VHH binders against Putative cysteine-rich repeat secretory protein 14 (CRRSP14). Designs and how they scored, part 19

Target 1, 255 residues: Putative cysteine-rich repeat secretory protein 14 (CRRSP14), of Arabidopsis thaliana (Mouse-ear cress) (q9ljw1)
Amino acid sequence: LNMNNPYLYHKCSANQGEYKLGSLYKKSLDSGIQQLSKDNEVFRGGFVYMDHTDPNGTLRVYITFQCRGDIYGSHCRSCFATARAELFKRCPRDKAAIIWYDQCFLEFSSISTGGKINYDDNICIDTARARPNAKTHTGDDSVLEFLRLFENLTNIAVTKRNNFVKDVEKPALYAAGEKRFGNKKIYVMVQCTHDLTPRACVECVNHNVRQFQDCYEDKPVGLKKGARVLGRSCNFRFERYPFVNAKTSPNYLKF
Below, E stands for the ipSAE of ESMFold2; O stands for the ipSAE of OpenDDE; V2 stands for 0.75 times the mean of E and O plus 0.25 times the DockQ between their complexes.

## First folded at step 13 (VHH; framework vhh_7aqx_2)

Design r5 (from a5 with L27F T28D S31Y D59Y L100R; at its last look DockQ between E and O 0.14; V2 from the best seeds 0.00; counts 0 for: pae E 16.1 > 2, grease 24.7 > 24.2, placed apart)
Fold by ESMFold2, look of step 13:
Structure r5 (fold): chain B 255 residues (1-255), chain A 124 residues (1-124)
Amino acid sequence: as target 1 above (255 residues)
Amino acid sequence: QVQLQESGGGLVQAGGSLRLSCTTSGFDFSYYAFSWFRQAPGEEREFVGAISWSGENTYYADSVKGRFTISRDNAKNTFYLQMNSLKTEDTAVYYCAADRSYYFFTSSSYYDYWGQGTQVTVSS
């Protein structure tokens, strides 16, 4: 499959204000990002949430980085390097910002983001409109089956361990797979950030699957060709083509 | 809201045994990994050991491996450190910590939740 790592989206969060170049906030942010860049364990595990402070313990920056659940090692590190460079270019003065690439995201914030569901910074990107067919379903039961698929996929994500990462004995909070819907096969993925509990992961995914139904539904019957929801707390995606590496995906399923 | 509290510290003779408890509240105990750290006077906190959220896996520092055992009791929201064959070098304040990500860490800087500590003193 295609391992390109395109830019997807970013947000510069206006509601936390901006910092001045040369400020202690910027110095603390740069220090935290530099510490992250040197930490090989981050790229082995594919996740970090860092509560970083200046030497006097008074100015805090919160940094989050996560690779997609099938991406480890040098590919994860490469995505971090790309995201780091572009995030500061696109959001040069904001105290909080996030950038998504196909293979990772990077976030910083002046307020704590760890372990919390972010309901506000989510976006849906649909990838194509399905071709009309005169002999289609008369209702929306394929959408209901899709919703049940993602409930099941999320349950796998929050109950099955990741055996691809050394010293990780927790649920992967990631699952991917493929399923036939009529004469179509879809490829699916769900992932939560590793700072969430399994219950919070379920809540986040359920919320976003329902919230963005207009984005991925192709009324009156069926699904669009593909879509993805990007968020700080959880992401999901489906496409008519493979987009993850099944060999390195924990819990890859064929339904 | 989130709280960890150690208990069971005290004075013990070298070669003896002691069991520490860490009682937790304010989160769903069954979804967390837990770790023990210790700090001797004038030293940095050092990793002692950890137990996974499932309880299936335990991890220990080399200095305590084979002598210390970590366990958990989800019904009581409590996890334990059983310390056997104690040495004077084990004298320290012992802290419990919760890992709100599911990853094991040996660095104290990654932990969000800490107890207040319990003193263990091993006399010769």
Scores: ipSAE 0.000, ipTM 0.130, lowest interface PAE 16.1, mean pLDDT 80
Fold by OpenDDE, look of step 13:
Structure r5 (fold): chain B 255 residues (1-255), chain A 124 residues (1-124)
Amino acid sequence: as target 1 above (255 residues)
Amino acid sequence: QVQLQESGGGLVQAGGSLRLSCTTSGFDFSYYAFSWFRQAPGEEREFVGAISWSGENTYYADSVKGRFTISRDNAKNTFYLQMNSLKTEDTAVYYCAADRSYYFFTSSSYYDYWGQGTQVTVSS
């Protein structure tokens, strides 16, 4: 298992404006970040919002941090520290920004993004090169099997609880596993943010798997070495090698 | 300013029911998770139950599971603890708490705001 936590992607959102140094917004943001960094027996992420109401209105900062389903505790805290440092460095003064690492993502915003699925900000990372002269196979059995696999994985994610977390009683919104396709083995993962309902999670993942074509261009899905789609609300990944810790992964399945 | 105020406490006989309310002000109710704690004399404060910000999920201590129910009313900025089949061991000061997170915690250390508490006494 690769223990590295590589940077994947970030986005600075200019449409929400900028804050000034020493501003109430920055102070609130820092306060919220500090709150998320508090020690927890099973630190896996969290959501907080900071608000301040004065005669001029209410200022609010929303902060969402979530680790990959198999990542918790000190490793998750480490990812948080890295994400925090880099996001502020890369997006200075932006009121809204998001950053993805292999093991976590961090977002802050002046408007609530909870429960909202923004497909426009999705990004695909393809780890495989297109085969020369590869035909587009929309009806290939391998594609159908692939889709079925993710469908099953998603269903597990939205129905089974995370048994590693005792103080949160809801579906894990995470699942991972492995499946053999002929002489090849594929490792898969789906994850939704905890602000999504099970239904929303299914919708989000299905949309990304089926309609995000950049991850499947010029190569049959069953022959693709690996890819991931990153989104604010959900993500999925598949590889030809193990990329999650099966022992710490809730709902790890061998299909 | 932020305020949480418990109400509905009192004396009740064993086997009876009581409904506690926690009325809140000074923050956006809809984005908070809420919890109930209780503290009996000579005992540490213990987690009773919680409700998520969306109201879709609840969690209860084993000692009250099946007897207590937590609900929330966003329109009234109030959440509730319905206590049924009360036992003498349920006697305690009950506190409501609020957390600015999607999640709720069983540890009291993570909550930002607390009520003053309301006494619940269950007689034999």
Scores: ipSAE 0.000, ipTM 0.257, lowest interface PAE 12.2, mean pLDDT 85
ESMFold2 (binder alone), look of step 13: mean pLDDT 80; pTM 0.818

Design r6 (from p1 with D59Y L100R; at its last look DockQ between E and O 0.01; V2 from the best seeds 0.00; counts 0 for: pae E 18.2 > 2, placed apart)
Fold by ESMFold2, look of step 13:
Structure r6 (fold): chain B 255 residues (1-255), chain A 124 residues (1-124)
Amino acid sequence: as target 1 above (255 residues)
Amino acid sequence: QVQLQESGGGLVQAGGSLRLSCTTSGLTFSSYAFSWFRQAPGEEREFVGAISWSGENTYYADSVKGRFTISRDNAKNTFYLQMNSLKTEDTAVYYCAADRSYYFYTSSSYYDYWGQGTQVTVSS
């Protein structure tokens, strides 16, 4: 089981401009991040979208934080602390920025991002080739088996409530699972940000699956390693080893 | 050319301690996660533990948790396996490993970069 929490990627958005240190924008941003850091429900639930302003209502900042769907409580809070420190170090003056860690992401923006699919901040990482192979009795294409598992997990994410809580009516917008192909196992995870509707989540995931295929079109396709697509609105990951905690993953699927 | 070289293996009595080193060259050490594997006679290579690229997280197989500690020293391009409270079942050839994606795996079949191995023998 892979439980490390490496830095993955960040983007400093040039298209929203820069702020000056000491500006009202910076003060509102700092105030919002500080308010988030004190909110224990964020770390219990693993998600927040914050529409924040300074006390005088002069500038608005939009902040999103989400932990991976198997990460809650102190581990989620720890990831936030790491992401907070590194995001401002890497993007010290941009009005919009995002940073991804293996276990969470943190984003801020000068324009509203809630409930909307972001198609611009998606990236393929981990250099792995995403052409899984499996042997089956029928000789089916292993790519088709990967796509079937991914489709099944996407459907679970958008239809099933978190099976660890009983009073939440919204789908988890997260699913992870594994499937045996002959003597190999393949592990997959899909997650959308919790501010999306189920339909928007499906749209985001389908877009990012196409992005994934494009990222590796020109590279030799070997099945030695996994791959992932990061995005502000949804992300997914394929590996040849376990990378989420199955015991804390809602609706974990074994095939 | 990427090279990994283990050292520090040897003979030790049960209950004793041993420290293995893996020295690297031909890679940007600070960007990599690193893993230790071991192979007993007649067995496949078995995951022992790993350390993340940042050094902030370490991971261990259940059979060694609480007894083994992995650390890294970026200034020396070296990472370590401190083995305490050794048992006879820890006898194996120990390998260090890394992969081009800067990630670690619990399955040995996915690694591109391996050391030559160092023998650890734990006598009763």
Scores: ipSAE 0.000, ipTM 0.122, lowest interface PAE 18.2, mean pLDDT 79
Fold by OpenDDE, look of step 13:
Order: sequence, then C-alpha cells, then structure tokens
Structure r6 (fold): chain B 255 residues (1-255), chain A 124 residues (1-124)
Amino acid sequence: as target 1 above (255 residues)
Amino acid sequence: QVQLQESGGGLVQAGGSLRLSCTTSGLTFSSYAFSWFRQAPGEEREFVGAISWSGENTYYADSVKGRFTISRDNAKNTFYLQMNSLKTEDTAVYYCAADRSYYFYTSSSYYDYWGQGTQVTVSS
C-alpha cells in the first residue's frame, strides 16, 4: 500500500475578496488553525469558526479540515500541516480557499459552507483520459453493477458507525471496499464531510457518481481505470489497486 | 481528556426560572454542536434542545418550546439552558452533550460526550 500523500487540487476563491496584511481576518484565521492543531482528541478532522470584531461589525472565518476515513492521528496531523502550508502559499491573502490532498482537505472561508453542497466546484481527476460520449454504455450490465456498488457503499457509509470511535453510533459517512469483476478487482471509496446529514451524503455522492460520468468512461468495468471526484461535501474514488488502509478503515467490505 | 460539567440545577417553584450551565474542557468548543437531554425517574432519556456548532440554529422539543432557550459562549467554553415558566413535569436529571457535527440530532446515541447530569426539581 502506497502511503504517499500526493497533492490533488486547490482553489482560491476570488469572489470573497482578499484580506490585508496584519488584518484581523488573518489573525482570526491563524488563531482558528492553531486551535484545530491543539485538539487533544484522536486527530481526524473538524471545523471551527473564529469571530473578530472591528468598527464595521463582527466578522467570522470558517475553517474545515477532514482526513480520509482511514487516516487519523499523526498521519492526519501531517496531512493537515502540509495542507496548511501549501494553501497559504498558493492562495496568499485570499479570504477563501480549499486544497485537496489524497489523505485530507483543508478549507477556510469568510462565509459558511457547512451543510451546503456546491457541485459547481467539484473536480474530476481521472487516471485515464476523459472520454466524450461516455454515456453510450449506460445499458451495459457491468456498468449497472458498478453503479449499484457505489450505491451500496454509500448506504453503508450513512448507516454504519465508525467502529474505531467508542460509544458513538452516528454514521461514519465513510466506506471503502473491493469487488471482483471477472478477473479484475475494483477498489472503491466514498466519503462525506461530517457537516452533512446521512440523507445529504447520499444525495451528494449519488449526484457526483451520476453527473460526473465523463470523469470516468461509462464502459464495462473491466475496461475502467481509476478516477475520483472531489467536492467540498463529498468525494468518491475507484481504482484497480488498493488505495486505502483496510486495517484502519472504519467500514471496509469485500463485496 | 474531554469533560462536560453541568451546574445550576436545584429546587425551584413552578412558574420559576433556572439556568443550567455546561462547562466543557479538552475539546475545541467551536467545533461542536451542543444539546440538553433530561431523564425523569422511570422514564427514558429525552431530547430537550440543541444549538448548532455556529450557534446560528437552535431546536427544541415541543414540550419545552417557547419556555427554554439554549445559548453558547465560546469565550467561556460554556453553553446554557435557560429554563423559564418551569412546570412540575420538567423535574428530571438534565444532561449536557456534545456532538462534533454541523447538524444536531435528537438521538442520544449520536453524541460524542456527556456530562454527569444535574438534578432539577420543580415543586408545585
């Protein structure tokens, strides 16, 4: 299992403007990030907000970070540190930005993004070249089985608890697994941010799987290559090789 | 270590008011939704109300709606249950709970941490 944490994508949001050097916004942002880093719980991710008051009123900065479901503790902290450094480097002075790594994402914003699904900012990453007219194979039985696999995985994510967290029965909003299609295996994962309800999670993942079919060729599963769709609220991924740590995955199934 | 500690419970006459506090430690306060539950003798624990992580949203059980108010103070790592127009049926042990979610739930099984509880007794 490759435990590298490659950079995937980032977005600097210009629509929220820029903060000035030495501004209260920056101070609040730094403070919030520092606060998250001091969390004594098992480090898996979280969201915070920081308020500051100036002569114009009270302003708020929102910070959200989350590690992949199988990543926690020191590895998650490492991802956070990397994401933090790179996000500020890549998006200097932007009031809103998001960065994705293989193992985590980090976002900050001057407006609340929690609980809101924004599909417009989704990014497709295909291991293979994106092909037009991918929908021409929607009638293939293996394609249908592929879609059903994600549906089932999503259901698991929103119904099964994180068995690594004691005394908490809420859904993990994460699931991963593997399934054999003929002589080939497909490894799959779905994950939602913890600001989503189970219902919203299902909606988010289903939308991404169905609406971003151009990200992955809609052809027989045996011909599919790995792909992922990254969103603020949810993401899914499939590969022909293991990409999650099955031992630390809350919900890992062999279908 | 995460700790939640209730305070402010006690004996009050019907029609009176009481404010409960839940002081938290060991957690990032602004990352949590907070809720209040109560359990009367011989009854199951029931949801009273909750406040979102941002403090922008609150939700109350029908039995306490209009009488109880939940608020939070990030500077003090404390959230509150203001109880007005108390009734004898409000007598219970009140528990505070924390959940690391944007949304709050009425199910007690969804919450990450709990306080030990504080007794509220409303006399006729």
Scores: ipSAE 0.497, ipTM 0.769, lowest interface PAE 1.1, mean pLDDT 90
ESMFold2 (binder alone), look of step 13: mean pLDDT 81; pTM 0.832

## First folded at step 15 (VHH; framework vhh_7aqx_2)

Design y1 (from r3 with R100L Y110R; at its last look DockQ between E and O 0.06; V2 from the best seeds 0.00; counts 0 for: pae O 11.1 > 2, placed apart)
Fold by OpenDDE, look of step 15:
Structure y1 (fold): chain B 255 residues (1-255), chain A 124 residues (1-124)
Amino acid sequence: as target 1 above (255 residues)
Amino acid sequence: QVQLQESGGGLVQAGGSLRLSCTTSGFDFSYYAFSWFRQAPGEEREFVGAISWSGENTDYADSVKGRFTISRDNAKNTFYLQMNSLKTEDTAVYYCAADLSYYFFTSSSRYDYWGQGTQVTVSS
């Protein structure tokens, strides 16, 4: 499995304003990020939502970090390091920003985002090579099967725990798998942030599936070759090739 | 609090028509798929039909296909079961159900929320 961690996307949010050099916000943000860097449990679990207060207790920064469900430990830490460096480089002085890599995302904000579904930062990324040949018509049936598969995965994600994380009995909010469609296989993954309830996770994924039909459908030929929808609160991806490590992926299923 | 309430049931002669309504509250109607089930005395609850979240897809049991139609009105948070050409065999308590899913399921165990049911009696 290719363990490359390509950059995917970032968003600098202007609506929350900018901080000045030496500002309390920057100090708080730096402090929070530094704290995360030292927290090994974050990389073991692959998720954190931090409400970080400055030393004076007057200013809060909200930081969210999540690794892909199959990414843990040193790989997760590496992704964090990369995300941290690039996010601050790409979004200097922005009070809110988010960056996505293949294996993780990092977000900070001056307003609380925990437990809320964020629909504002959703994006679709098509696999460039993924336009099916117009001569190949898989029909609408393939799309329906695909959607059923995603529903199944979502159900698994919100009902099954993550066996790779000790002492956590809540659902993994992650699932991946593969299924044969005719003579080809499709590989799929769904993931929600751990600040969401199982129900919220289902809602988030269903919303994204509903709103981003153009991301995965290629009418009239059926499904695109691959795509992903990235969001702060949930994401999904499908490809014609394996893209997760099945050995480290909780709830990996062969359908 | 989530609520589903059926209405429109009653007594009808064979060959007649009824329209059942299921009015919902307490959740985002637009995210849910909806189904109708029915249970006759001494029988298991059986799938009647369903409609997807978008309303674009429907499915029906073979026994009611061509006679029953399901629709939804998002503005009213209500979905319907139009029953035409009713038969005595259609006599049952009809239940509406909701599921937070893209598509619907025929299995009753999948549905999170249920109405209390409404009696439909078809006389010969």
Scores: ipSAE 0.000, ipTM 0.275, lowest interface PAE 11.1, mean pLDDT 88
Fold by ESMFold2, look of step 15:
Structure y1 (fold): chain B 255 residues (1-255), chain A 124 residues (1-124)
Amino acid sequence: as target 1 above (255 residues)
Amino acid sequence: QVQLQESGGGLVQAGGSLRLSCTTSGFDFSYYAFSWFRQAPGEEREFVGAISWSGENTDYADSVKGRFTISRDNAKNTFYLQMNSLKTEDTAVYYCAADLSYYFFTSSSRYDYWGQGTQVTVSS
């Protein structure tokens, strides 16, 4: 059905322990997820951080959901439904877990996660496919073109509000764009979870660019054909083909 | 072999100006971001400002915004802190720092390479 929303990765966080089937923790978690599923404002805005208790107020769970910054409404809701079903299938007993799809992520935790950068469990997915004798070269200056575009996008993400949403003063914490070099283009996206401050967003993305340098560079030649860094607090991606909807991306940059 | 060396510190009257320099060696300067920190007696090191590899992004502590400006000169492997409208509260040892990253951080714990510091004293 939705061929543009592939599963990417998941993590079951055993270090917060497990819950038992039928436990109050599970009931609180299910109640929070159900509340989220009914909230049309979440899917219109594309983000929620929920500090939720079970109906009896006994246990707390924390739920984060975010759609990619170009994804809203029914498409965002569809991604949530897919992520919900698959996350519980893959992590059936863990008190904390996360799943990433191309167009959204869903996370829950027994420990407060709101407003904080989480540097754990970041992962790079090298989207450049390798085969025996495959050529992965991109040219000598393509890393510099990526760095220039990424720097501009990060600045836009933390300074410009979402131009599709009125009466919101907070920056979008998302930016996407493209840049031409020769007859080729690179397409880049950056996004932070919307509960971060602009300064925390910059810190998160700078950390991930530094930590995963080997993932996106192919020495002695330039940039790999594509990569994405998935993080609990921020993510970025680049490709040699378009992967976001430029018409629904706030503040989309073309060079 | 990575080296950072501050210069340009000294005594200045309140309301005056001073420019600090950080000269670097042992790496390709043009590729990396740099930061300035300061430390008053009995205090922890405090972020002052930073500049990205391209020079197109800068950031400043709220206490110095509008008064201090960071710049870089890739031909001289040097970056600068222009300090205007100095206050007695700006009195500190100023340090330059690097992590050999394209982009900067505001926490001092992220930086592996430091200069020896230069004293700035602002008198009334």
Scores: ipSAE 0.137, ipTM 0.581, lowest interface PAE 5.3, mean pLDDT 85
ESMFold2 (binder alone), look of step 15: mean pLDDT 85; pTM 0.869

Design y2 (from r3 with D28T S30D R100Q; at its last look DockQ between E and O 0.35; V2 from the best seeds 0.00; counts 0 for: pae E 14.9 > 2)
Fold by ESMFold2, look of step 15:
Structure y2 (fold): chain B 255 residues (1-255), chain A 124 residues (1-124)
Amino acid sequence: as target 1 above (255 residues)
Amino acid sequence: QVQLQESGGGLVQAGGSLRLSCTTSGFTFDYYAFSWFRQAPGEEREFVGAISWSGENTDYADSVKGRFTISRDNAKNTFYLQMNSLKTEDTAVYYCAADQSYYFFTSSSYYDYWGQGTQVTVSS
C-alpha cells in the first residue's frame, strides 16, 4: 500500500460568497472542523456529515468528510489532517470549498448538502494525462467488460454491509475488485458518500459513468489505461494496477 | 396496472425442493431488478435473494445461500426462486418485489411493487 496521499483536485465555490477573517462564519467553521478532528467515531467509520451551529444559533456551516472505503483509523485521520491544512490554504476565504485526495475528501458549505446527490464539479482524471508515459498493460480490454464489473461492484456497494464497522446495518456504499482478462487484470472501485440511500448511490454512480464516457473510453480501441471520476456524492476509478488495500476493502471481489 | 403474482407454494417435507415463480405484467420487465422476501408468523419480512436487471449479479441471505437460486427469464416476464434442501425454518409467506432500474436492495422499504405472497410450509 502507498502511504503517500496525493492531492487530486480542489474547488473554491464562488457562488456562496466569501467570509472575512475574524467573522462569525469563520469562527463557526473553525469550531466545526475542530469538533470533527476530535471525533474518534468519524475516523473509525470513515464518514461524517456535520451540521454545526454557532453558540447564538444564527449561522450554520456544513462539513462533509469521507475516507476511501479501505482506509480507517490513523490512516483516515492522517488524510483528514492533510486535507484540512491544504483546503484552507487553497480556499482561504470562500464560504464553500472541497478538496480531494487519493484517500479522502473534505468539504464545507454555507448551505445544507446532506443526503442529496450533488452533480456539480465532477471531474475526470485519466491515468495517461496524470502520469505521462506510464506503463500499462495491453490486451483485449473492452468497455463492456469494464461496465459489467462496474455493475457488479455497484450491486455489492449498495447491498453488503462493511464488515470492518460494528453494528451498522446500512450497506457500505463502497466496493472494489479485480477481474482477469486473459493474461491481464483490471482493478475497479466505486464509492458513494455514506449519507446517500442505496438507491441514490446507484443513481449517482450510473449517472456519472454514462456522463463521463469519454473519461474511460479510448476510441476506436476501447478501454483507456485508467481513469477516475471525482464527484461530491460519488466517485469511481479503474486502473491496470492495484490501488486499494484488498485486505481492508469490505467485500473485495476477485473474478 | 402493474401486477406481480407468485405461484408454486405449498407443503413439502424437510429436505425437499420447491420452485416459486413470479409472473409480471404492466411494465417492461427488462428494466427491473427483482427480489424475494419472506415473512414467518409473528416476524418481520426478511430478505431472501435478489437479481439485478442485467441478470449478472445475485445476492442471498446467509440463511439460504447455497440452497436457493434466483433466476430470471425476460422472454416470459418471469423470475424464479429455486429452493432446495428445505428446512422447517424456511416456512413462511414468500413475496416477490420489483424496483425500476439497476436496484436491488436488502431492505423491503425500497421496493415499489409487490406480489400478494405464496405460502411455503416445510414439515419435518
Scores: ipSAE 0.000, ipTM 0.173, lowest interface PAE 14.9, mean pLDDT 81
Fold by OpenDDE, look of step 15:
Structure y2 (fold): chain B 255 residues (1-255), chain A 124 residues (1-124)
Amino acid sequence: as target 1 above (255 residues)
Amino acid sequence: QVQLQESGGGLVQAGGSLRLSCTTSGFTFDYYAFSWFRQAPGEEREFVGAISWSGENTDYADSVKGRFTISRDNAKNTFYLQMNSLKTEDTAVYYCAADQSYYFFTSSSYYDYWGQGTQVTVSS
């Protein structure tokens, strides 16, 4: 399995404005990021939502970091380091920004984002489409099977614990697996941020499945070869090849 | 306005069968998960079973597993609880519930809408 960590997407949010060089906001943001960097438990667990106050206690910044469900420890830390560096390079003065890598995402904001589903930053990244003139006799069935598969995965994500993280009693909000579709396999993953409740997680995934149908369907052919929907609050991905480490992936299923 | 209405309850002898229906209106039926709960006198409301949005997944309480089945008819905006081999301990007010989700939960706190309930009495 290729464990490289490719860049996927970033968004600099202009609606929250910009900070000035040497500003109190920047100082607060840096302080928060630094604090996060020193917290080893974050990288062990793979998630943090931080409500950070500036040194003077007057300004708040909100930082969210999450690694993919199969990514822990040094790999998670490495992803954070990369995300941190690139996010500040790409969004140097924005008060809010988010960046996605294959193995993690990092977000900061001047307004609270914790526990809320963010639909505004959702994007679709699709793999190569099937040939437009290709005829697939099982297209509709494949889509239905896909939906069923994601339903099952989501159920697992919101009910099963993460066995790789100690002392966490809540659901993993992550699941991955593989299923044969005819003569091919589909590999799938769903994940929510840990600031969400199981209900919110399900809602988030539901939304993405409904609203981003074009992301995974290639009508009239059926399913695309692969795609992912990225969001601050949840994401899903499917491919024709393995893309998660099954050995470190909680709730990995072979359907 | 969202509405859930149970029907089909009544008096039945132990070993008998009943089918409860929950007719819904005011929301898009296809995108909801549905569940049945029941509450006996002096007891807490308990999960009976649920069905996912697609109907592909169901779950049941251990106490009713193998005896009860849940199904849904999207064309009728109705889902059902088929109760077979009824026992006296199945006596309760049965409630249907809807969750604006593809998925279902066993906790009542996750469900957005509830019916008024229908009495099921199983006599010895």
Scores: ipSAE 0.005, ipTM 0.251, lowest interface PAE 10.2, mean pLDDT 88
ESMFold2 (binder alone), look of step 15: mean pLDDT 81; pTM 0.835

